# Designs tried in a protein design chat: miniprotein binders against Pentatricopeptide repeat-containing protein At3g56030, mitochondrial. Part 13

Target 1, 310 residues: Pentatricopeptide repeat-containing protein At3g56030, mitochondrial, of Arabidopsis thaliana (Mouse-ear cress) (q9ly43)
Amino acid sequence: STVNPNPTASPGRRTCVEFDNLIFKAGSSGDFEAVRRLLNSRVVNACFNTTATFKFLTNTDSYSSSLEDLRRILPQTDAGYTRKHSYETLIARLCKLGRIDDALVLINDMAIGEFGLSTCVFHPILNTLTKKNRIEEAWRVVELMRSHAIPVDVTSYNYFLTSHCYDGDVAEASRVLRKMEEEEEGVMSPDTRTYDALVLGACKSGRVEAAMAILRRMEEEGLSVLYATHAHVIGEMVESGYYALSVEFVMAYAGKDKRLDEENLGSLASKLIKRKRFKEAKMVLKEMSVRGLRMGDALREFHEKNVLQS
Short names: E, the ipSAE of ESMFold2; O, the ipSAE of OpenDDE; V2, 0.75 times the mean of E and O plus 0.25 times the DockQ between their complexes.

## First folded at step 7 (miniprotein)

Design e19 (from e13 with Q20E E23R; at its last look DockQ between E and O 0.63; V2 from the best seeds 0.00; counts 0 for: pae E 1.55 > 1.5)
Fold by ESMFold2, look of step 7:
Structure e19 (fold): chain B 310 residues (1-310), chain A 88 residues (1-88)
Amino acid sequence: as target 1 above (310 residues)
Amino acid sequence: SPEEKYLELLIEFLILMARELIREAREALDRGDYETARKLLDEAIELLKLALEYAKELGNEELIREIEKLLEEVEKLRQEIEEKISKE
């Protein structure tokens, strides 16, 4: 069913959700000529492919040949953006399904057909492989990129860096950073994902102060700190016994996203209560109340009994 | 930016991690936990040796001197801990 209609659709034209629903119906029924027409038509309507576009493609026996039908019709879509984006979207879908070998077949189809291979087409493949800890295979994909003269960008390397940092493998993370320095074409520079990976690595190593120092450098460089990065730091502060600092940190970053604030302050309060840090927990709950942030049932009960009845 | 080269960021990261390990090792020593202090210093040494390798690759004399000073400090503290463990 519908997720997000196209807000600027022309009068009498289909929305993005309508196109995705029509493609789902056509693909599910085996009407790939209709899929081809809809992929072309949606771009004319300023509607672009989404994560739902190829949702009809699954890992079931019912449509075991549907990838082969897609491989037949995609070259027949309108040249340029339409065809390139259709391939990109399908490759990302295959990666989501865990079908990496099939995604690589589509890479080869694009190369042979000269359909505009670029770095971004490889990103979901690298992301999936590194998250699954298939690091050797991911490096072979980098070799494939180079064999097609496709530049390896900072985003590509950050997938490796993040994977090694998540594992707390400082030595391998260091090796990736050195490789990134050696990539001198285009003058590659650290971005927000690079710093996020290092903060994660410091947190996974139990090094809260190092993580804080890297966060400060992100801010000094004018880079936005990711919300997931905040969660890692908060969690490590509590694990390391920096309870007062955890409260100060959460307060300093609160105020931009009410739902995120509810999760961060609520999670912190719960962690503090579990560790019997009731004084710090009360401070967090008072702030949640002052800011109008929603509490879960357990936190609400604690707040009523211990803060409001003081 | 070009001023935030990956090698410089890497060296900084390794030094920050090592400095925190040294501080925690001193705290462990102060409470008499010599085994923990030794393990933390061993880890700090490995990070500093890697940072030194990259600082030499960068050719940054100031960083090289800073890292070598930290390594000397850590090794002296490690020897002090080993002597205390031997007396017990």
Scores: ipSAE 0.528, ipTM 0.836, lowest interface PAE 1.5, mean pLDDT 85
Fold by OpenDDE base, look of step 7:
Structure e19 (fold): chain B 310 residues (1-310), chain A 88 residues (1-88)
Amino acid sequence: as target 1 above (310 residues)
Amino acid sequence: SPEEKYLELLIEFLILMARELIREAREALDRGDYETARKLLDEAIELLKLALEYAKELGNEELIREIEKLLEEVEKLRQEIEEKISKE
């Protein structure tokens, strides 16, 4: 019975969390040389940057000085992936802070330094601007991409599409899709996010049947359906008073992923309870129980009081 | 082609949305809400016209026929609205 020796976990590989904590301490103390070293070491240890990597950079009095120091040390990181990845991560952080202008400054730094400027670097900026309904500015960023000979990808267009669909503006959504069709560079096809946006648009306009039809087409095309897409449909069905239909919907898609089922059925049950649709809520909770799905505490309590005691 | 996929998706989306608008317009008409019905039909017409342009670009005769049929339905509903308004 040769006990295959568990390959000795190579000792002290620092986790991504550990690196983030170290970078946080270094950045907070103003030791940017340590930040530089840690950024280099992280990639070597196959621990990629996270959304928490530059969390020490905040909208405080130290913001400007810290950003200046970061701009100084990033060019000094290891060339190639490490440097590019560091810029991308910092740009994303700046976008989260609402510092779009500073993010654009970093893009300019990357362009001048030839640090591997690519389409993905612009995604956080486009996402932030479109979410804030700063559409004109977002289009200016697209033009900036083009000026640098950077292709505009489906993801970039999907931010615009999603924004217009969120507003229920079908005409503008159509215009974006037309632009996508007319795009000369690269082979673009509608993806999961494209369909998600259209489902969102249909839902926001109160057209649940259209949303369902688009969802079916998405499945026929073999595209993976996002949780968000289901959430749009469920939300609109409940909002529009289609309680029975919402139950049928979640049941129809149940059984493929336990976690997804827990989220969908749980979310629906909660919404139904909030709307005092107790009959339908009980049906959903019963199904969750039968399937052995985990319930949150509030749902469990409701289930115990109203389903099991009945 | 990828381009055709976008147009197909766009046309389908527009048709689906237009159908729902037409349905809602009919419901409004049944309730006697003629103003709402008119607005909904106007929006449906706009979407269907766009869809028709794209369908023609694709050369898809089936889609063209479907859209034209929907436009005819809208016209009939518009006429019905006008008739009811004139009798009130």
Scores: ipSAE 0.486, ipTM 0.798, lowest interface PAE 1.0, mean pLDDT 92
ESMFold2 (binder alone), look of step 7: mean pLDDT 88; pTM 0.866

Design e20 (at its last look DockQ between E and O 0.78; V2 from the best seeds 0.00; counts 0 for: pae E 1.51 > 1.5)
Fold by OpenDDE base, look of step 9:
Structure e20 (fold): chain B 310 residues (1-310), chain A 86 residues (1-86)
Amino acid sequence: as target 1 above (310 residues)
Amino acid sequence: DPRYLELLIEFLILMARQLIEEAREALDRGDYETARKLLDEAIELLKLALEYAKELGNEELIREIEKLLEEVEKLRQEIEEKISKE
């Protein structure tokens, strides 16, 4: 009696990538019922949506029809997290496509349907608008948030702050910080992105010493420092001709995070080479080698030719 | 949250201090026009900082900012004196 091992093939836990691929195929073929089912299934399988989930939606002739179909099926997804998460993901995709008006339409859908409209739903819109320097429109979105009794959080304000700091506009940056202060007490406090923006502002204004002081204060406050924050400082130091100081800077912060070190030292070395600062570049590359840090191909080639053969 | 104003004031002071130092360097090079512009910008930042410091009622910050404003004024006078001798 050959006991046929019942292949209880436990349906292998589908990966996020697999779900994205299936949704892509379904969406591309116009099978939006399948899209709906897959959106439901992925959450059950603990596979969250990604930036690739709605990649089938593109600025092509099928855009309008596909969006209409999506707007039809999203309300039919499982209530709660699945539905809310699907809207958030689609809104983010629309923002990436530059379809801000359509993103706002979806927000309205969420409001009318009471699908869990929250502050985070607006973040992609605010981020996109402020990055494109569409500041007035971004403020209108903030007013829209308020009209729906959605609180404006520190993240929302940080988009404005970052935008103004990127432009080196200290006055407007100050105005944003003032607005943040005027919010209800205890609702928000300066965070990593707030400090990052100020460092950026100082760098964009050519004020490296100020940038360094703000960075130090950030560390003293116990806030985690972003790679971007270091990148601002390194970039400005090199641009301003502070080559020795830039080396000192990256060395001072090295040793805590290997990945961060690889990025900081690698970026600095590349910039120094571009500026024909070979002595300083060699020092940085030597340090990378000693620490066992990964080098990109271009840096590795330079290191082999100029450091190891010398 | 008062921490935003505190952070803002600190930021403005740091920026102003660096502007003042750059102005000194410009002055040493004989670039009086650049020095004047830098000092004007520093004054604007310090005035704004002073306003916020007063709102907070922070006497220490107020004194610090006022001291910086005095320094700027002295530098401005020095610039004018040198221009008048040129």
Scores: ipSAE 0.490, ipTM 0.795, lowest interface PAE 1.1, mean pLDDT 92
Fold by ESMFold2, look of step 7:
Structure e20 (fold): chain B 310 residues (1-310), chain A 86 residues (1-86)
Amino acid sequence: as target 1 above (310 residues)
Amino acid sequence: DPRYLELLIEFLILMARQLIEEAREALDRGDYETARKLLDEAIELLKLALEYAKELGNEELIREIEKLLEEVEKLRQEIEEKISKE
């Protein structure tokens, strides 16, 4: 009943990968009672489900009833976290397979069984539908959430916002922000993903100066500015031909986070090389070398031939 | 707390301000068709921002947006005058 997170275990004890492999073997051979036992056991051993846990479930499975067997055994897993997380993981797997209707069947199973239906189990469904531009279906899922008295959270709305912003659809993005303002449950505030979506929207509209202003506002609000948000701005600067500005941008942010620096400078260098902006690319690569940042093979080859060898 | 609507209005204003600047550049180089298209887009964004600012009752934002709309109208008149003389 007690859960003790243990991301690192001694070599003589089962690891999360080992549990996933055992579940794969059991599920592939039709031993769903073993699958049930392993789902219980892994949580007791602080080995949580992963994206690989239900990998044996495929669209071309020789065991044509594998989902039906999973539907039979999941209610029989240990109540609480174990069962809820097993449903969440399976729903996410079905979404990855494109089987949205099956994911919705599991939602209904959880509702009927009163297994702790909550907002987070809907996230992969909303994410998948919005990414595939099935917006009308995604809103129907929101109505389903409301019918079960499940609150629509910032994360859920951000999937819609990001999708509309990616398409440059400012009008629809605006409607989503209005809906977020009108939510009565809890005091929702714009978060890092909300600002990221708006920066993306400005960039997809070709408005890099507006994007930079929103980025500065994000920082003024004390929100973390991560690689994805920087990537929107870097990409638009290069696309719009602002090569010198793009170099200044990445240099201004360099020195605070080595992983971020590797992503920002590496991505910029690659984009500059593709556009034959070799002078700017050499500046970026030289800085990456000086700072000890890792380069991909293509960047390293270019650096060796064009920067280090005179 | 109307923080989402305030952010939305600010986003729309920022986008419109950049469109107006691009329109000024197009006007300066004599590309009146591009300048007109950019100003029409800026008007659409500003009208939406104004609708939300009025919904909030934020008089400062309303005033700011109305000033931007006046600026856009002046630029549109300038474009029409230059087109007429040519």
Scores: ipSAE 0.580, ipTM 0.861, lowest interface PAE 1.4, mean pLDDT 86
ESMFold2 (binder alone), look of step 7: mean pLDDT 85; pTM 0.822
OpenDDE base, look of step 7: ipSAE 0.480; ipTM 0.791
ESMFold2, look of step 9: ipSAE 0.532; ipTM 0.842
ESMFold2 (binder alone), look of step 9: mean pLDDT 84; pTM 0.810

Design e21 (from e13 with E12M; at its last look DockQ between E and O 0.65; V2 from the best seeds 0.59)
Fold by OpenDDE base, look of step 7:
Structure e21 (fold): chain B 310 residues (1-310), chain A 88 residues (1-88)
Amino acid sequence: as target 1 above (310 residues)
Amino acid sequence: SPEEKYLELLIMFLILMARQLIEEAREALDRGDYETARKLLDEAIELLKLALEYAKELGNEELIREIEKLLEEVEKLRQEIEEKISKE
């Protein structure tokens, strides 16, 4: 008589989405004790905070009061990861709202409370400031990190590098790279984002060949290539009128990742169609079809009308 | 070393940018836009000088030679620009 072990119904793990919804309801109603409890429970249930966790905090009349309540209850969350993670998530939300000063206040709270201030806590702030071209302020944040004996990592520098490369400022980009090389704290090496930034810089300056060379070096170094990196190259090739080259490029990198291929080929096809480069677009779409790649509705329609009926 | 990787990357980036500037300068020269050509070459020289400094720091003789060759090319183009300006 093989006793079928009764599957002990493991108490249904709440999903991250469920927690976010509960926190949203609690926060929106002003029940911050519930928010505190839910933040604690989430980590216990192995459901990490998301970008939606503090979505109830908005730039409205209730902003100041809600933030004050959050500042009150966050120190009361479970010590260690839960508390640190909650601060990080809230700081990221504040950055999204453009409330950089308030984010810095929370940094100070973490410092005073010794809640595990680390480099990653500063990343959202640096990212936001550099994206807004508030470079001087971003450097002041770096100095703030140093003043707290927080190491400045490659990611932090990459925000500056990306910003300068986006502007096509080779000189400033070079200066950042030099600073990275001279950094005394920790073992830093160029990473995927570093190379991505340089590819971006080359593309923004109209230097497709340079971008390709950097990309090749990246591959030689064994670094994974980001979709964004390919997108920079594809975008610049099309913008510069290198239609045939853009097709060759996406074909050369196709076959490794189906999803990536769908994005690259689909994006290129769309751009080519927009530029009325129908011959090249048809080639791309044909290749997508042959490879069994998913097409968006617009591309599918175009394909049916112009490739299959021809 | 990680530091060497940064220097290598930096040098590569500078060389690539400088090469493109040189080509753009050549194109400007071909169009008779001597002012633009001169500006582009000046920028290329600045990048190459910086690259040369880093290459020397790295002790990479191959990179040094490559950069020096590019500097020579720039000088030739500058001379060509001056010659054409003088004939006009």
Scores: ipSAE 0.561, ipTM 0.824, lowest interface PAE 0.9, mean pLDDT 92
Fold by ESMFold2, look of step 7:
Structure e21 (fold): chain B 310 residues (1-310), chain A 88 residues (1-88)
Amino acid sequence: as target 1 above (310 residues)
Amino acid sequence: SPEEKYLELLIMFLILMARQLIEEAREALDRGDYETARKLLDEAIELLKLALEYAKELGNEELIREIEKLLEEVEKLRQEIEEKISKE
């Protein structure tokens, strides 16, 4: 690269970015023995695998054999954390590429080799399948987890719950919650993601008042409300025509995180402009200006023409 | 289970959704949209019956009474819809 990826690093000590770049070069050139050595040595240098570690694996023709070579060398990495984390990182990469069948092949490789299958290895598979609305395939993955005596945790169930709630399917969401209650071991108490899914479900059903009541319940329980949960409510308020309420809601929660305020107020302003709610949009933009929040180019142009000039 | 927390959460969710459906049905009834009002009440009944089933599983008499009261409220609104349709 023409830019030093970590200019503060001591001479002769590699950074995580440098390890990822070396692995990319080795994998791209077919030197999988170097990949194996780098996977081992990065842990010694306190550099854990990242989302970039297996970036050389793509869906192009130039990498048609790369997975098979990785399948050959991964069992030969150092036992324990190094090997387990290498498999986890590769499975997550395959899920990002949409190659679920290949990710399942690696699950089987880990099982045969007795390399320490755990619940977390399945999370990216379940997340990808549920986000793509491949629910029956996701349940078959749960059956695979059970066949290996791997507990199904709250995070795993929350992927299903969120997917059904996104669809506004209250009946299926209820069935998931019932399954979570019936789980005898390894299922933790409802968490903030569980509540987020229910707020989403109420919003997708067009029930903003119910969503607000669930938010109040979260706060009464002492649970921190996720930024995404606010986004669900804001989106539904605008979609349902509660424009003035959406402005009041955003203002009540603004001031805690400037970056997220920029996202939430900016998104609300854009939605209001699109729906020709210029009075409400001007209020939001004025507040963004007063608070020193960054605007995207389109919002800045609107603000200059309609707020600053008036 | 941690004191049946998922079942309690489920009942809460169903009741809150049903309460809003009932209020929307009242608004539809007030503007004369009887078909919408009837559909919203039918949906609220489905949610409340499910909530009642789970409240009975818990043995929570307070929740059972609350849900039964809501079901009675829905029946009252159904009668009002029939009354309004008869006058038209």
Scores: ipSAE 0.575, ipTM 0.849, lowest interface PAE 1.3, mean pLDDT 85
ESMFold2 (binder alone), look of step 7: mean pLDDT 88; pTM 0.864

## First folded at step 9 (miniprotein)

Design OT1
Amino acid sequence: SEEAKELLREALEKLLEALELARELGDPERKYLELLIEFLILMAAQLIEEALEALDRGDYETARKLLDEAIELLKLALEYAKELGNEELIRLIEKLLELVEKLRQLIEEAISKE
ESMFold2 (binder alone), alone request of step 9: mean pLDDT 75; pTM 0.697

Design OT3 (from OT1 with L12A L16E L19I)
Amino acid sequence: SEEAKELLREAAEKLEEAIELARELGDPERKYLELLIEFLILMAAQLIEEALEALDRGDYETARKLLDEAIELLKLALEYAKELGNEELIRLIEKLLELVEKLRQLIEEAISKE
ESMFold2 (binder alone), alone request of step 9: mean pLDDT 77; pTM 0.731

Design OT5 (from OT1 with L16E R30A L47M)
Amino acid sequence: SEEAKELLREALEKLEEALELARELGDPEAKYLELLIEFLILMAAQMIEEALEALDRGDYETARKLLDEAIELLKLALEYAKELGNEELIRLIEKLLELVEKLRQLIEEAISKE
ESMFold2 (binder alone), alone request of step 9: mean pLDDT 77; pTM 0.743

Design OT6 (from OT1 with L16M E20Y A45L L47M)
Amino acid sequence: SEEAKELLREALEKLMEALYLARELGDPERKYLELLIEFLILMALQMIEEALEALDRGDYETARKLLDEAIELLKLALEYAKELGNEELIRLIEKLLELVEKLRQLIEEAISKE
ESMFold2 (binder alone), alone request of step 9: mean pLDDT 77; pTM 0.711

Design TH1
Amino acid sequence: DPRYLELLIEFLILMAAQLIEEALEALDRGDYETARKLLDEAIELLKLALEYAKELGNEELIRLIEKLLELVEKLRQAIERGDVRKARELLLEALEKLYEALKELREK
ESMFold2 (binder alone), alone request of step 9: mean pLDDT 82; pTM 0.810

Design TH2 (from TH1 with L75A)
Amino acid sequence: DPRYLELLIEFLILMAAQLIEEALEALDRGDYETARKLLDEAIELLKLALEYAKELGNEELIRLIEKLLELVEKARQAIERGDVRKARELLLEALEKLYEALKELREK
ESMFold2 (binder alone), alone request of step 9: mean pLDDT 86; pTM 0.865

Design TH3 (from TH1 with L92E L95A Y99E)
Amino acid sequence: DPRYLELLIEFLILMAAQLIEEALEALDRGDYETARKLLDEAIELLKLALEYAKELGNEELIRLIEKLLELVEKLRQAIERGDVRKARELLEEAAEKLEEALKELREK
ESMFold2 (binder alone), alone request of step 9: mean pLDDT 82; pTM 0.819

Design TH4 (from TH1 with L92Y Y99E)
Amino acid sequence: DPRYLELLIEFLILMAAQLIEEALEALDRGDYETARKLLDEAIELLKLALEYAKELGNEELIRLIEKLLELVEKLRQAIERGDVRKARELLYEALEKLEEALKELREK
ESMFold2 (binder alone), alone request of step 9: mean pLDDT 84; pTM 0.829

Design TH5 (from TH1 with L92A L95I Y99L)
Amino acid sequence: DPRYLELLIEFLILMAAQLIEEALEALDRGDYETARKLLDEAIELLKLALEYAKELGNEELIRLIEKLLELVEKLRQAIERGDVRKARELLAEAIEKLLEALKELREK
ESMFold2 (binder alone), alone request of step 9: mean pLDDT 82; pTM 0.810

Design TH7 (from TH1 with A78L V84L K97L)
Amino acid sequence: DPRYLELLIEFLILMAAQLIEEALEALDRGDYETARKLLDEAIELLKLALEYAKELGNEELIRLIEKLLELVEKLRQLIERGDLRKARELLLEALELLYEALKELREK
ESMFold2 (binder alone), alone request of step 9: mean pLDDT 82; pTM 0.816

Design TH8 (from TH1 with E21A L24I V84Y L92E Y99E)
Amino acid sequence: DPRYLELLIEFLILMAAQLIAEAIEALDRGDYETARKLLDEAIELLKLALEYAKELGNEELIRLIEKLLELVEKLRQAIERGDYRKARELLEEALEKLEEALKELREK
ESMFold2 (binder alone), alone request of step 9: mean pLDDT 82; pTM 0.809

Design TH9 (from TH1 with A17T E21Q L75A L92M L95A Y99W)
Amino acid sequence: DPRYLELLIEFLILMATQLIQEALEALDRGDYETARKLLDEAIELLKLALEYAKELGNEELIRLIEKLLELVEKARQAIERGDVRKARELLMEAAEKLWEALKELREK
ESMFold2 (binder alone), alone request of step 9: mean pLDDT 86; pTM 0.854

Design e22 (from e20 with D1S E10M; at its last look DockQ between E and O 0.61; V2 from the best seeds 0.58)
Fold by ESMFold2, look of step 9:
Structure e22 (fold): chain B 310 residues (1-310), chain A 86 residues (1-86)
Amino acid sequence: as target 1 above (310 residues)
Amino acid sequence: SPRYLELLIMFLILMARQLIEEAREALDRGDYETARKLLDEAIELLKLALEYAKELGNEELIREIEKLLEEVEKLRQEIEEKISKE
């Protein structure tokens, strides 16, 4: 049956924000029986857990046993969706706090209780570990997934691929792509995130022209190359200290789409100014001026003061 | 849509093409050490790409990679000859 996703609760019923606020107050005061009751009743009211549901759990020691109390009450929530989603939400919160070992304890709790594990609870763990370059631990989590007969999906592999590409490690990135081919042949296919990782890998290797060619292939495959994809690459190049390469990248891609040029060159100029790379920033702004590209107020002021008045 | 192995082959070919271009530029300016290192890297990438292209049975990719390998081998021999004259 079809469910109508109505975000507005009927008069006389609590909203999702109200439930989150009540859970926050109860958890902050140490009233975990109230937390349990609210987790049950919110689902009855079609109010599902959010990223704010376990916000009262922090790394501050105001409630040093708060996780242990949550571990006690979660098995006592209503079976099925309510309990499963409560575990999923709490695991994601623990990952946001950087408490991976605690998240793994909850995975084990779910396994022992036979509460139904799925890829959803592993994704935030893998994402956090790979972003922190804890690759060996991340592969051990993959082994744990397999021990519970949970297949490794595209999302999971993309965390590894992105991490290796950030390191410029072509050999390891290749091994991940090979595993993706072997594991889920015919069901899993490259997506926009897969291509984004390869573009970043080429950039980190100093192969700007290869990165450009990959972007063209994304367009040929019907995968939309968004301004966000370009901005992401430009940002990562500047963050990694590849200032000269970042200028080369935007110049090599310039001339095909005026709006894209305004976004790419403008974003790069702003980032270079923030990093006090004024020589490079002036080069970019000069090119924007020559091409007749629109500048925001801050860039125009910098250009007038530092390029035109030089 | 492409398979992951096809995407990997594409990536390796594109990276190798740029390495070859950079090696030619290094050769033109007389930096034989840099040119040799870049070609060695390109060969490594192309041999891996060829292995995967043969596994897929993609004749067009195989032909493209073999042409690039032939180009790289000619450049490598040219560099070795120039080094041995000196």
Scores: ipSAE 0.549, ipTM 0.856, lowest interface PAE 1.3, mean pLDDT 84
Fold by OpenDDE base, look of step 9:
Structure e22 (fold): chain B 310 residues (1-310), chain A 86 residues (1-86)
Amino acid sequence: as target 1 above (310 residues)
Amino acid sequence: SPRYLELLIMFLILMARQLIEEAREALDRGDYETARKLLDEAIELLKLALEYAKELGNEELIREIEKLLEEVEKLRQEIEEKISKE
């Protein structure tokens, strides 16, 4: 009695992780036709590429050959979203590897092939260059965007703004904001990242009060506040010795988002402990406990030893 | 609307105000050199802010910035007077 295995087991919907693993295996083995097929299939299965999709591409001896093979097969992927998304993902991977020139080659491939070159394709490049303080090169990339009639968006400018603010360079930050103003009216407006950058700039300059004022204005404008923005303020307050103020700050913003509270209060507590500000640290930890916030292992241990046993 | 210029002006004013306060604190401590440096930086920011405010034609911002510049000048004079007496 040959139990006919019921073939109807619909091949279970593959997860994004499964696709990434399959692509990794195929890419690592040099089967780029399989990579092409998998890139096509994953979109059909509503599994978008991830930062791990092209993780098989590394700065090793096989880099050049693998990149060449990828450049060959990407144009053969399904036209539209699949192809564009694949290029974007690969460009991001190249940026992570520090291969900016190769990323620009792919940009050129997209331009020539008319594969849907857009502003977002340049974001990883601009982000990488500005983070590495390669500002002049980043501006050249902006000019490249313009040469392809691609608009420079607020996100692109925010990378420059953030970089200058990180350095505490108010003058250069001002110049960037001026350039943003000169763009076509109505196309751009300050967003969460713009304000985040300015808060960062104020913090890096040791101007906590200014940072707080900017943050308040951001909230008044109805913009969502990033965790990073709070982190800038908390970090600078502690660094500047404003321990009591830092506690007041995190308490003032607590209660809206449990996850955010866990991060803010936890981060502050850790920083206070490192600075041997145990009184303030205990206050923060007590508040975390009262609110039922999750503590990391180190903070929990400290809390048990110094708060609960006292 | 000149949204970025307005934001920029606000940013510059806020930074300058804090510099002025820090300068006052330095002055109170007798650290005249630090106070002077802080005020110089504040002046630079305020001048830039003033330029942009004029570009916008915002009379309110212009007046606000000019008032801050006057305050800075008074503090600067006070610092110089104290330095001269030492």
Scores: ipSAE 0.605, ipTM 0.836, lowest interface PAE 0.9, mean pLDDT 92
ESMFold2 (binder alone), look of step 9: mean pLDDT 88; pTM 0.862

